# VHH binders against StAR-related lipid transfer protein 6 (STARD6), part 17

Target 1, 220 residues: StAR-related lipid transfer protein 6 (STARD6), of Homo sapiens (Human) (p59095)
Amino acid sequence: MDFKAIAQQTAQEVLGYNRDTSGWKVVKTSKKITVSSKASRKFHGNLYRVEGIIPESPAKLSDFLYQTGDRITWDKSLQVYNMVHRIDSDTFICHTITQSFAVGSISPRDFIDLVYIKRYEGNMNIISSKSVDFPEYPPSSNYIRGYNHPCGFVCSPMEENPAYSKLVMFVQTEMRGKLSPSIIEKTMPSNLVNFILNAKDGIKAHRTPSRRGFHHNSHS
Key: E = the ipSAE of ESMFold2; O = the ipSAE of OpenDDE; V2 = 0.75 times the mean of E and O plus 0.25 times the DockQ between their complexes.

## First folded at step 8 (VHH; framework vhh_7pa5_2)

Design u2 (from s3 with S30K D103L; at its last look DockQ between E and O 0.01; V2 from the best seeds 0.00; counts 0 for: placed apart)
Fold by ESMFold2, look of step 8:
Structure u2 (fold): chain B 220 residues (1-220), chain A 123 residues (1-123)
Amino acid sequence: as target 1 above (220 residues)
Amino acid sequence: QVQLVESGGGMVQPGGSLRLSCAASGFTFKDYAMSWVRRAPGKGPEWVSTISWSGGSTSYADSVKGRFTISRDNAKNTLYLQMNSLKPEDTALYYCAKDQYYLFSGTYSFDVWGQGTQVTVSS
């Protein structure tokens, strides 16, 4: 399997979603975060667009969203986030396991996703991802294997303050299993608002000296 | 906490070979891909190679492909890099990493918990 070609195509699809202004319907606005949706062309379900402002530069924000080591610390939707292979400096495969959703009505899923990061013109950074087959990590009986269709983050500078980022997130998740479509529609918008709020909180903590993996000095 | 201890570096002539080792502790080694990253004198870090969590897949930077072989022993929590046909350009401090990678933020960093092992290739 040509993972690099898949990654590059997925990034083009996310770029296309970011440029597409048609058919979006606002489904939630909370704390200056806007969630919109429209029907997915990939599966029976929705493509979501989430927009908010993050007080961090696009370069630092995209690196924060791309890095794997602290993901579980701030992303409260996940139990597990492990890199299981790396294709090159821009491209890796991760295994994720979600928490329960909808007051336990949606049991945890696991995913095997290809993740790719690229800088575009205008200091716009895109992190794109899509579920892939990775034969050495097959589905297990412990979790329903979900499927992420093309999705990702678009980080660009805010015109009024380039130290701040406009973050647009696309989510296109096929949960699989026996689920009522209405339970997903009722719960997803709030979960997406919470994701952005948790990312804001996480990147604020990332700027403190307690982040693991960076060199530090102690004063005795 | 995560600890990674690199060893096996040294001085060799061009065309020589070295085998690097990385002893891991403080995490479930077999759940993660593992990488080798190097930092040449006066240069930023460069990704060298990655082996998948199970050892079933490997990847290499173009500059080392065909010359280096990454491997792991999940029973011993140990990562290896067999380095053949060494060139002066391979001179660097070599680190193993349980990967995360910062590309654009003005600090070119990866998760480094060890001191690295020096490889020096000179005539």
Scores: ipSAE 0.627, ipTM 0.850, lowest interface PAE 1.7, mean pLDDT 87
Fold by OpenDDE, look of step 8:
Structure u2 (fold): chain B 220 residues (1-220), chain A 123 residues (1-123)
Amino acid sequence: as target 1 above (220 residues)
Amino acid sequence: QVQLVESGGGMVQPGGSLRLSCAASGFTFKDYAMSWVRRAPGKGPEWVSTISWSGGSTSYADSVKGRFTISRDNAKNTLYLQMNSLKPEDTALYYCAKDQYYLFSGTYSFDVWGQGTQVTVSS
């Protein structure tokens, strides 16, 4: 499987979503975050569009969202986030396991996703993701294997304030299992809002240099 | 200087249509959510509609939902309000407003207002 080709195509699809402003319905507005949705063309479900402003530059924001090492520290929706295969500097496969949601009514799902970061002109960056078949990580009985259709983060600069970014997130997730579509539709917007909030908190925390207390041992 | 200039208002019969425009200048239009607010005679300001910076998210007051459509052209620095099926109760001075915090905040904090364009719906 040509993962690089898939990654590039996925990024293009996300770019297409970002350019398409038609047919979106706002389903939630909370804490200066908007969630809109429309019917997905990829599966019988919704494509979600989440918009927010992040107090960080596009480059730093995109790096933050792309990096695997810190994801579990700030993304409260996840219990596992592991890079399982590096393709190149901009592309990797990750294994993700979610927490339970909706007071335990939604059991954890795991995903195998191809992640790719692409930098565009004008300081726009896209981190795209799509589920892929990866034989080394077959479905397990321990988790319900979900499927992400083309998803991604679009980070764009605020021209008047380069320390801020416009963030658009696209999500097309098949949760699979016995979950009713209605439950997913009801819970997903809040989860998406929380993700953005967690990202904001995470990136803020990342800026704060750990005051390593230089205990000046004043040897008297 | 930051400016918003509304146009397109006028007198129309009930059931008629109008399209309002708001020309923005003096700021980076594409970075801000924009809104329409109206003030009817003897009433306070009423929020009408908001559109996100990208145009991908829109919201409407219940009173205009299904009849009004907000849109924007970031290349032209212009905000629009298509008003269909107009009612006498839609009679008001319509203002274009800039969001203070770039965001579709839901709290409708505006720092810049236009002078308004008059819409009169009367038989």
Scores: ipSAE 0.797, ipTM 0.887, lowest interface PAE 0.7, mean pLDDT 93
ESMFold2 (binder alone), look of step 8: mean pLDDT 81; pTM 0.811

Design u3 (from s3 with S30K K65E D103V; at its last look DockQ between E and O 0.14; V2 from the best seeds 0.00; counts 0 for: pae E 16.2 > 2, unsure alone 64.9 < 65, placed apart)
Fold by OpenDDE, look of step 8:
Structure u3 (fold): chain B 220 residues (1-220), chain A 123 residues (1-123)
Amino acid sequence: as target 1 above (220 residues)
Amino acid sequence: QVQLVESGGGMVQPGGSLRLSCAASGFTFKDYAMSWVRRAPGKGPEWVSTISWSGGSTSYADSVEGRFTISRDNAKNTLYLQMNSLKPEDTALYYCAKDQYYVFSGTYSFDVWGQGTQVTVSS
C-alpha cells in the first residue's frame, strides 16, 4: 500500500472540505466553538466541521497537534495514542484507543490511522488523518475497530494577531459496533467541542516552562 | 478606523426580496465572524444571523430561518443578507455587526456596528 500517496490524497480532500462552505448546518455552539455538519459522501453518516480560535501560532499549533508523545496528556478522549510506524518526517501510522463515552454507554474504539502534516503557503498547515489497513495491527476482540474517513486539522493564521490561529477540524468517523446513529449524532458535537477545549488547555500548558526549581544549593 | 457601511435597504411588498450588503473597512474582515441585527420600531435589537470567518458556519434566528441567507465575500470585505419572502414584521433598521474573531460568541456580543439600512415591508 502506497501510504505516501494516500496521505497526499487525504490532505487534498481535507483542503477541499475546508474550501467548501456550502451545505453546513450548525448543530452546536459552545464556548466560542461551532460545530457544523453535513452528510458525508464517504459513508452513511456525517462530516463534521468544527471551528475555533486557538491562542497559538499556526506553526506551533500544528506541531502540537502533530506530536504523538503528548497527545494523551491533553486529549482526554484517548487512553492510547501510539506511533506504530514512521513513514517519513511528515507521515506516520498511529494506533489510537478512545475512552468510553456517554457515561460508559459507548465502549472504547481503536483506530489505525495514517497521519500526515502538510505545510502550505500563507502559513496554513493541514494535519490529515485516515484509517488504513496495517497488517501488523489487526483488529482485536478487545476493542471495536472504528474507521476514520478523511479527517484533519486546518491551522491558519489570524492576520491581526499572529499569535492566534484559526482552527478548522473535519471529522468523519465510523464508530462501528451496535451504536445507533442517533446516539452518535447526539454525542459527537459535544465530544468535538471538548476536544478543542482540551487542545486549548494542552497548548497553554505546553507553553509554561516547567519552573524547574533551581535549588540554589547555597554551599555555605 | 473600523467602519461598517450597510446598503441595499428599501421598501418592498410582502413576499418580496431584498439583498443587503455591508462593506467593512479598518480591520481584517476575514478574521472575524459577522452578524446582522435588526431593530424594529418600538422594539429592542433582535439578532438575525451570524456567519463565521470562513463562511462555513451560519446561524439564523427562528423568525428568519429558511427565508434569509447570510453570506460573505472575504476578498471584497463584504457581508450580505439575502432576504426572501419578506413579511411586514421584517420591517426594521438592519445593522451589520462585527463579532469577535470567534466563530460564534454565543452571547451575541458585538464590538462594532454600522449605521444601519432601513427595510420596510408594506403592502
Scores: ipSAE 0.782, ipTM 0.879, lowest interface PAE 0.7, mean pLDDT 92
Fold by ESMFold2, look of step 8:
Structure u3 (fold): chain B 220 residues (1-220), chain A 123 residues (1-123)
Amino acid sequence: as target 1 above (220 residues)
Amino acid sequence: QVQLVESGGGMVQPGGSLRLSCAASGFTFKDYAMSWVRRAPGKGPEWVSTISWSGGSTSYADSVEGRFTISRDNAKNTLYLQMNSLKPEDTALYYCAKDQYYVFSGTYSFDVWGQGTQVTVSS
């Protein structure tokens, strides 16, 4: 019921994950992208950490990641991303539906997540989320209702070039249903690398200069 | 050609310290995560530690956490491992390795690694 308090607590948990240096095991690396994992304390499964560099300021990167309107155009892991309730300018509830994963071995899930953006000192911005109960969007027979434990994005400036961001993403997803944990371990690391690459492509497309349409000064 | 050259090994008594170095060449060092791997006599490779390309994140095997510190100097193309509170069980040939990936079986594999530097902890 107190969504703002839940959002603020979730942001603190994500900040804690970002400060925690112990127990992480690197499970995949690619050029400038690192995926690590450790056992979740929230469910039987993993907490994942993905790190990469985005050539965009932290403020613009976090705004891009927080926007809902074009999420589907760049996040290839989702088929639906709808804001279903806005609490304030920094806080909303979304309904998401995933694509299938693992060559169809993981059928689509849906989620009802509380999303929150907070600014910290040092130009660090955190977008955090967690699944919540929202009776207006009950589970349907079309999808397995999954559950995201505290997760999100940490955007901070690179020391050497503050116009570039270090992006850290935490993923803590309980897929539910009857799934083999080994299927998730097999496929998640490459999917997380692809998320970073797709976000980088998406934000590049957003800032590429293009010719605008006409402006009309009606209702003056 | 990718080349990784480890140094800084030697003999030390239990409780002692050593600092390993790994000089990298033949690739853009600052773009890749780097790892330390060790092989004890009669055993297969054991992952020790990994550092991200920027140095912004590190990870350690349970057996060395709190005693070993991985670091890198991207300007000098050099990877380091500070080893403190050494135990006889740390005796091994230590390799630096470029990249790593998680295989389906729950183990790790590595793209390229060096020839190793011997660390021997004995009294």
Scores: ipSAE 0.000, ipTM 0.192, lowest interface PAE 16.2, mean pLDDT 82
ESMFold2 (binder alone), look of step 8: mean pLDDT 79; pTM 0.794

Design u4 (from s3 with T28K S59T K65E D103T; at its last look DockQ between E and O 0.01; V2 from the best seeds 0.00; counts 0 for: pae E 3.4 > 2, placed apart)
Fold by ESMFold2, look of step 8:
Structure u4 (fold): chain B 220 residues (1-220), chain A 123 residues (1-123)
Amino acid sequence: as target 1 above (220 residues)
Amino acid sequence: QVQLVESGGGMVQPGGSLRLSCAASGFKFSDYAMSWVRRAPGKGPEWVSTISWSGGSTTYADSVEGRFTISRDNAKNTLYLQMNSLKPEDTALYYCAKDQYYTFSGTYSFDVWGQGTQVTVSS
């Protein structure tokens, strides 16, 4: 399987979503965060766009989002976020397990996703991902295996203040299992607002390492 | 606490071979991909190779493809690097890493958990 070609195609799709201004319907505005949606062309469900401002530079924000080591400390939507393989410095495969949603009505799903980061002109960084088949990590009976269609983050500088970023997220998740689409439509917008708020809190509380990580080698 | 202990380095002539080992403790080794990273004299860190969590998939930097083989033993919490056809350019401190802390901005998380093992290739 040519994961690098898949990653590059996925990045192009996310770039396309970011440039596309048509057909988006606002479904929630809260705390200066805007959630929009339109019908997915990939599955029976929605493609969501979430926009907010993060008080960090695009470089620091994209590093924070790309780094996997502390993800579950701030991303309250996840129980597990583990990198299970690396293709190269810009591309890896992760395993994620979600929390329950909708007051337990949506049980946890797990995902095997290819993640790719690319820098673009204008200090814009895109982290794109989609689910892939990774035969050494098959579905288990513990979790319903979901599927993320092309999705990701677009981090760009706020033109008035380059110390701040405009963060745009695209979410295109097929939850699978025996689940009513209406429960997803009712709960997803609030969950996406919360993701932005949690990322904002996480990056504010965390120092981005410049040359070395925050872990240390000590003996007890 | 996470601990990674590299060993098996040494001096070797060009064309020679060495086998590096990395003993891991303080985390569930079998949940994670593992990597080798090296730092040559006067240079920054360079990614060498990664093996998937189960050992079923491997990737290599172009500079070592075909010469190096990464492997792991999840029952012994040990990572290996077989290095064949060594070149002077392979001279470096070699570190194993729990591949979880990489950053995109060109700043790699340096492996603070181990001291590395020196490989020196000279005639």
Scores: ipSAE 0.349, ipTM 0.722, lowest interface PAE 3.4, mean pLDDT 85
Fold by OpenDDE, look of step 8:
Structure u4 (fold): chain B 220 residues (1-220), chain A 123 residues (1-123)
Amino acid sequence: as target 1 above (220 residues)
Amino acid sequence: QVQLVESGGGMVQPGGSLRLSCAASGFKFSDYAMSWVRRAPGKGPEWVSTISWSGGSTTYADSVEGRFTISRDNAKNTLYLQMNSLKPEDTALYYCAKDQYYTFSGTYSFDVWGQGTQVTVSS
């Protein structure tokens, strides 16, 4: 399987979503975050569009979102986020396991996703993700294997303040299992808002240099 | 100086259509959500519609849902309101408003207003 080709195509699809301003319905507005949705063309479900402002530059924000090591520290929706295969500097496969949602009514899901970061002109960066078949990580009986259709983060600079970013997130997730579509539709917007909030908190925490207490041992 | 200038208002018969425009200047238009607010004679301000900075997200008051369409051209620094199937109760002074925040605030807080354009729906 040509993962690089898939990654590039996925990024292009996300770019297309970002340019498409038609047919979106706002489903939630909270804490200056807007969640909109429309019917997905990829599956019988919704494509979600989440818009927010992040107090960080696009480059730093993109790096933050792309980095695997820190993801579990700030993304409270996840219990596992592991890079399982590096393709190149900008592309990797990750294994993700979610927490339970909706007071335990939604059991954890795991995903195998191809992640790719692409940098565009104008300081726009896209981090795209799509589920892929990876034989080394077959579905397990321990988790319901979900499927992410083309998803991604679009990070663009605020023109007024380049230290801030416009963040647009696209999500097309098949949760699979015996979940009613209605439950997913009811819970997803809040989860998406929380993700953005967690990202804001996470990136803020990342800026704060750990004051390593220089204990000046004043040897009197 | 931050300015919003509305245009496109006028008199129209019930069932008619109008397209309002708002020219923005003095700020980075593409960074802000924009809204339309109207004020009918003897009534307080009524929120009509909001559009996100990207234009990707829109919301409407129940009273205009399905009849009005908000849009924007960031390259032209212009906000639009297509009004179809106009009713006498749509008669009002229509204002373009800049959101105080970059995104939907949820509270519909505005820090800049235009002078308004008059829309009159009368048979």
Scores: ipSAE 0.848, ipTM 0.913, lowest interface PAE 0.6, mean pLDDT 93
ESMFold2 (binder alone), look of step 8: mean pLDDT 80; pTM 0.805

Design u5 (from s3 with K65E Y101W D103L; at its last look DockQ between E and O 0.01; V2 from the best seeds 0.00; counts 0 for: placed apart)
Fold by OpenDDE, look of step 8:
Structure u5 (fold): chain B 220 residues (1-220), chain A 123 residues (1-123)
Amino acid sequence: as target 1 above (220 residues)
Amino acid sequence: QVQLVESGGGMVQPGGSLRLSCAASGFTFSDYAMSWVRRAPGKGPEWVSTISWSGGSTSYADSVEGRFTISRDNAKNTLYLQMNSLKPEDTALYYCAKDQWYLFSGTYSFDVWGQGTQVTVSS
């Protein structure tokens, strides 16, 4: 499987989603975050669009979202986030396991996703993700294997404040299992809002305190 | 100076259509959510519609849902309101408003208003 080609294609699809501003229905607005949805063309379900402002530069935000090491510390929806295969500096495969959702009514899902970061002109970065077959990590009886269609994060600068980012997230997830579509539709928007909130909190926590250089004015 | 200038208003018959425009200047248009608000004679301001900075998210008052469409062209710094199936109760002065927040305020707080454009629906 040509993972690089898949990654590039996925990024292009996410870019396409970002440029398509038609047909979105707002389904939730909370804490300055909006969740919109429309019917997915990839599966019988929804494509979600989540918009928010993050108080970090696009470069730093993208790096934060791309890096795997700290993901479970701030993303409360996950119990596992492991890089299982590095393809190149900008592309890897990860194994993700979710927490239970909806007060335990939704059992954990695991995903094998191809993750790719692409940097565009104008300081826009896209982190795309799509589920792939990876023989080294076959489905197990321990978790219900979900499937992510092309999804991702679009990080763009605010022009008036380059230290802040416009974040647009696209999500197309097949949870699989015995879950009714109605339950997914009811719970997904809140989960998406929480993700953004968690990211906001996480990015703040990772801000290295600017060592205010104590200029010791040695008054000699 | 921050400025919003509405245009496109006029008189139409019930069932008719109008397209309003709002030209924005003096701020980074693409960073802010934008809204339409209207004031009918003898009534207070009524929120009509809001669009996010990207244009990817839109919301409408129940009274206009399905009839009005808000859109924006960030390259032109212009906000639009397509109004279809107009009713006499849509008669109002329509204002373009800059949202205080970048996305949705939730409370629809605006820090900048235009002068308004008059829409009259009358047989």
Scores: ipSAE 0.506, ipTM 0.786, lowest interface PAE 1.1, mean pLDDT 91
Fold by ESMFold2, look of step 8:
Parts: sequence; structure tokens; C-alpha cells
Structure u5 (fold): chain B 220 residues (1-220), chain A 123 residues (1-123)
Amino acid sequence: as target 1 above (220 residues)
Amino acid sequence: QVQLVESGGGMVQPGGSLRLSCAASGFTFSDYAMSWVRRAPGKGPEWVSTISWSGGSTSYADSVEGRFTISRDNAKNTLYLQMNSLKPEDTALYYCAKDQWYLFSGTYSFDVWGQGTQVTVSS
């Protein structure tokens, strides 16, 4: 499997979502965070767009979101976030396990996702992701294997204050398993607002992604 | 606590070989991909190679592909790098790592859990 080609195509799809102004319906606005949705062209479900302002430069924000070491300390939606392979300095495969959601109505899912980061014109950084088949990490009976269709983060300078970032997140998650109709629609907007708030809290308490209680500084 | 101890560095002439080892403790080694990274004099950190969590897949930077071979022994919590056909530009401090690092913040800070092992290639 040509993971680099998949990563590059996924980045182009996320860039396309960011440029697309058509068909979005606002489904929640809270604490200056806007969640919009439209029908996915990839599966029976929705593509979500989440927008908020992060008081941090785009470079620092994108590195914070890309890095694996501190992810579960701030992303309260996850139990596990492990890099299980790396293709190159910009591209890796991770295994994630979610917490339960909707007051236990949505049991944990696991995902095997290809993650890719690229810088674009205007200090815009995109982190794009898509679930992939990674034969070394097949589904297990412990978790329902979900599927992320093209998704990711777009980090851009805020026009009025370029030291701050406009963060746009695209979410296109197929949860799989047997779920009540509408449970995703009822809970996803609030969960997406909380993701942005948790990212704000996490970057405010910022640490390097590979530091989890130890620090061996080679610069000394 | 996480601990990574690199060894096997030394001085070698161009065209020579070295084998690096990394002993890991304080985490479940087999849950993670493991990487070698290096820092040459006056340069920032450079990714060298990664082996997947199970050892089933490997990847290499263009500068080392065909010359370096990464491997792991999950039963012994050990990562290896076989370096053949060494060149002066391979001179660097080599680290093993289980995590990703910063790319765009104006630094390539690389939090290593060990001191690294020095490889010097000179005539």
C-alpha cells in the first residue's frame, strides 16, 4: 500500500473542504466556536466543520496538534493515542481508542489512521487524516473498528492578529456498530465544541509532545 | 519512567559499518513504532528510520536508504540500527525515540530519553 500517495490525496481532499463554501448548515454556536455540517459524500452520515480561534501561532498550533506525546493529556475523547508506524518526518500511522460517548450509548471505537502534515501558502498548515488498512494491526474483538474518512485540521493566521490562529477542523467519522438513529447527530456538535475548548486548554499548558514526566535535554 | 539507552557508536573510516542498539524500559515497547534520529554538528535533528510496532514495516530517509537497516526485538525491548557504507555526512549523535517531534514552530526540538551514541566517520 502506497501510504504517501494516500496521505497526499487526503490532504488535497481536506484542502478542498476548506475552500468549499456550499451547503454548510450551522448546527451549533457556543463560546465563539461554530459547528457546521452537511451530508458526507463518503458514507451515510455527516461531514462536520468546526471553527474557532486559538491564541497561538499557526506553526505552534499545528505542531501541537500533530505531536503524539501529549495527545491523551488534553484530548479527553481518547484513552489511547500511539504511533504504530512512521512513513517519513511528515507522515505516520496511529492507533487510537476513544472513550465512551453519549452517556455510554456509544462504546469505545478504535481507529488506524494515516496522519500527514503539510505547510501551504500564507502560513496555512494542514494536518490531514484518513483510516487505512494496516495489516499488522487488524481489528480485534476488544473494540469496534471505526473509520475516519478524510478529515483534519487547518491552521491559519487570524487576519486581525496573526499571532493567533483560526482553527478549522473537519470531522467525517463512521462509527460502525449498531447505534440508535440520530444519536451521533444529537451529541456530535457539543463534543466538537469541547474538542476545541480542550485543545485551547492543552496548548495553554503547553509541553513538547514527547515529554511525559521525563526530560533529557541534549542541548545542555 | 521511560528510559532509552543507546550504544554501539564509535569512530569508523568511510565505507565502514557500525551497529547501534537501544535498550528500552518504562513503557510497553511493543505498543509503539520506534525511530532513529540523528543530530549532526551544527544541524537540527533529522529523522533516519522507523520500524513499525510489530517490526513488519520499515521506512528510511532518502539519505540512508539502501545503507541502513532498522530492526527490533520486542521480547528484549531492544531497537537496532545496522549502518553500512558509512559516509562522513553520517557523522552525528544518534538517538532512539518512541514519539513524534515539532516540525514548524521554528525549532525541531526532539525530546530524547537518553544521551545518544556518537558516530564519527572520518578518514
Scores: ipSAE 0.587, ipTM 0.833, lowest interface PAE 1.7, mean pLDDT 86
ESMFold2 (binder alone), look of step 8: mean pLDDT 80; pTM 0.796

## First folded at step 9 (VHH; framework vhh_7pa5_2)

Design v1 (from u4 with T59D; at its last look DockQ between E and O 0.02; V2 from the best seeds 0.00; counts 0 for: pae E 13.4 > 2, placed apart)
Fold by OpenDDE, look of step 9:
Structure v1 (fold): chain B 220 residues (1-220), chain A 123 residues (1-123)
Amino acid sequence: as target 1 above (220 residues)
Amino acid sequence: QVQLVESGGGMVQPGGSLRLSCAASGFKFSDYAMSWVRRAPGKGPEWVSTISWSGGSTDYADSVEGRFTISRDNAKNTLYLQMNSLKPEDTALYYCAKDQYYTFSGTYSFDVWGQGTQVTVSS
């Protein structure tokens, strides 16, 4: 499987979503975050568009979102986030396991996703993700394997303030299992808002150098 | 100086259509959500529609949903409102408004308004 080709294609699709301004319906607005949706062309479900402002430059924001090591520390929706295979400096495969959702009514899902960061002119970066088959990580009975169609983060600068980013997130997830579409539609917008909030908090925390309190042991 | 200038208003018969435009200047237009607000005679301001900075998200008042379409051209710094199936109750002064915040907020706070363009729907 040509993962690099898939990654590039996925990024292009996300770029396409970002340029498509038609047919979106606002489904939730909370804490200066807007969630819109339209019918997905990839599966019987929704493509979500989430928009918010992040107080960080596009470069730093995209790096933050791309990095795997700290993801579980700020993304409260996940219990596991592991890079399982590095393809190149900009592309890897990750294994993700979600927490339970909706007060336990939605059991955890796991995903095998191809993640790719692409940098564009104008200081726009896209982190794209799509589920792929990875034989080393087959589905297990422990989790319901979900499927992410082309998803991603589009980070663009605010022109008035380059220290801030316009973030657009696209989510197109098949949760699979015995889950009613209505439950997904009802819960997803809040989850998406929470993700952005978590990211905001996470990136803020990342900026704060741990003041290692130099306890000057004044040995008097 | 931040400025909004509305145009495209006029008199139409019920069932008619109008397209309003708002030219923005003095700020980075593509960084802000934009809105249309209208004021009918003897009434307070009524929110009509909002569009996100990207144009990817739109919201409408129930009274205009399905009849009005908000859009924007960031390259031209212009906001639009396509109004179809106009009704007498749509008669109002229509204002273009800049959102105070960068983002689409459920609470509409506007810091800049245009002078307005008059829309009159009458037989």
Scores: ipSAE 0.730, ipTM 0.863, lowest interface PAE 0.7, mean pLDDT 92
Fold by ESMFold2, look of step 9:
Structure v1 (fold): chain B 220 residues (1-220), chain A 123 residues (1-123)
Amino acid sequence: as target 1 above (220 residues)
Amino acid sequence: QVQLVESGGGMVQPGGSLRLSCAASGFKFSDYAMSWVRRAPGKGPEWVSTISWSGGSTDYADSVEGRFTISRDNAKNTLYLQMNSLKPEDTALYYCAKDQYYTFSGTYSFDVWGQGTQVTVSS
């Protein structure tokens, strides 16, 4: 399996989604965060687009989103986010595990995704992802193996303030198992807004290391 | 055992104010974004407001923006909703909710809802 070819193809698909102005239905707009959706061409389900402003340069934002070690410190929906195989400096395979829900009656999902970062003209950076087969991480009985179709982040400079980024995120997930598509459709717009809020908090904490918490009374 | 306990509801006249509280226990409160959700008579649940884990970012439904303020005290494991300029259409059972299933993959579900606290706005 040629992971670099898959990664490059996936990046082109995400770039295409970002350029496509047709067929989007706006499903939520709040505080300059806009969530849109349309039918996926990859599976029976939706492709989602969310757009927001992040007070950080595109280069720093894309580096923050690409880093694996910090992900679960701000993305509270995940139990696990591990890079399990490095292809090269711009490409890796990641294993993620979601939290359980419905008090244990619905198993967590896990994903094996190829992740790729590419820099484009105009200071635009794309982090693209797609689920792949990786024999070292077969599906397990503890998790339903989900599948991400081409998805990712597009980080570009805001025209009025280039130190700020326009962040566009595409989500195209086939959840599999017993998860209801109607629950996803009902709650996804607010979930995507909350993701932007949590990313803002995460990058704020990362951006200023000298302001990291140090609690003198907690030392023993 | 995860628990969320809402309080501060009651009956008020239009234009009045209430402050709701939600006491959280059984999980690390400061690791999670928290939300208020309401259910009016004869309607399904309506998202009201969300605050990020640090409190640095907030968002509101259009119907309450400018009138309601969400806040949190991570040292006290408590979520708040200050409700000003209350209207009859704000009458609902208000829940605080813990969002455990925020993922890049798009799964969204509340892990725990509280029992709710009733807010009634009537002249």
Scores: ipSAE 0.000, ipTM 0.187, lowest interface PAE 13.4, mean pLDDT 80
ESMFold2 (binder alone), look of step 9: mean pLDDT 81; pTM 0.814

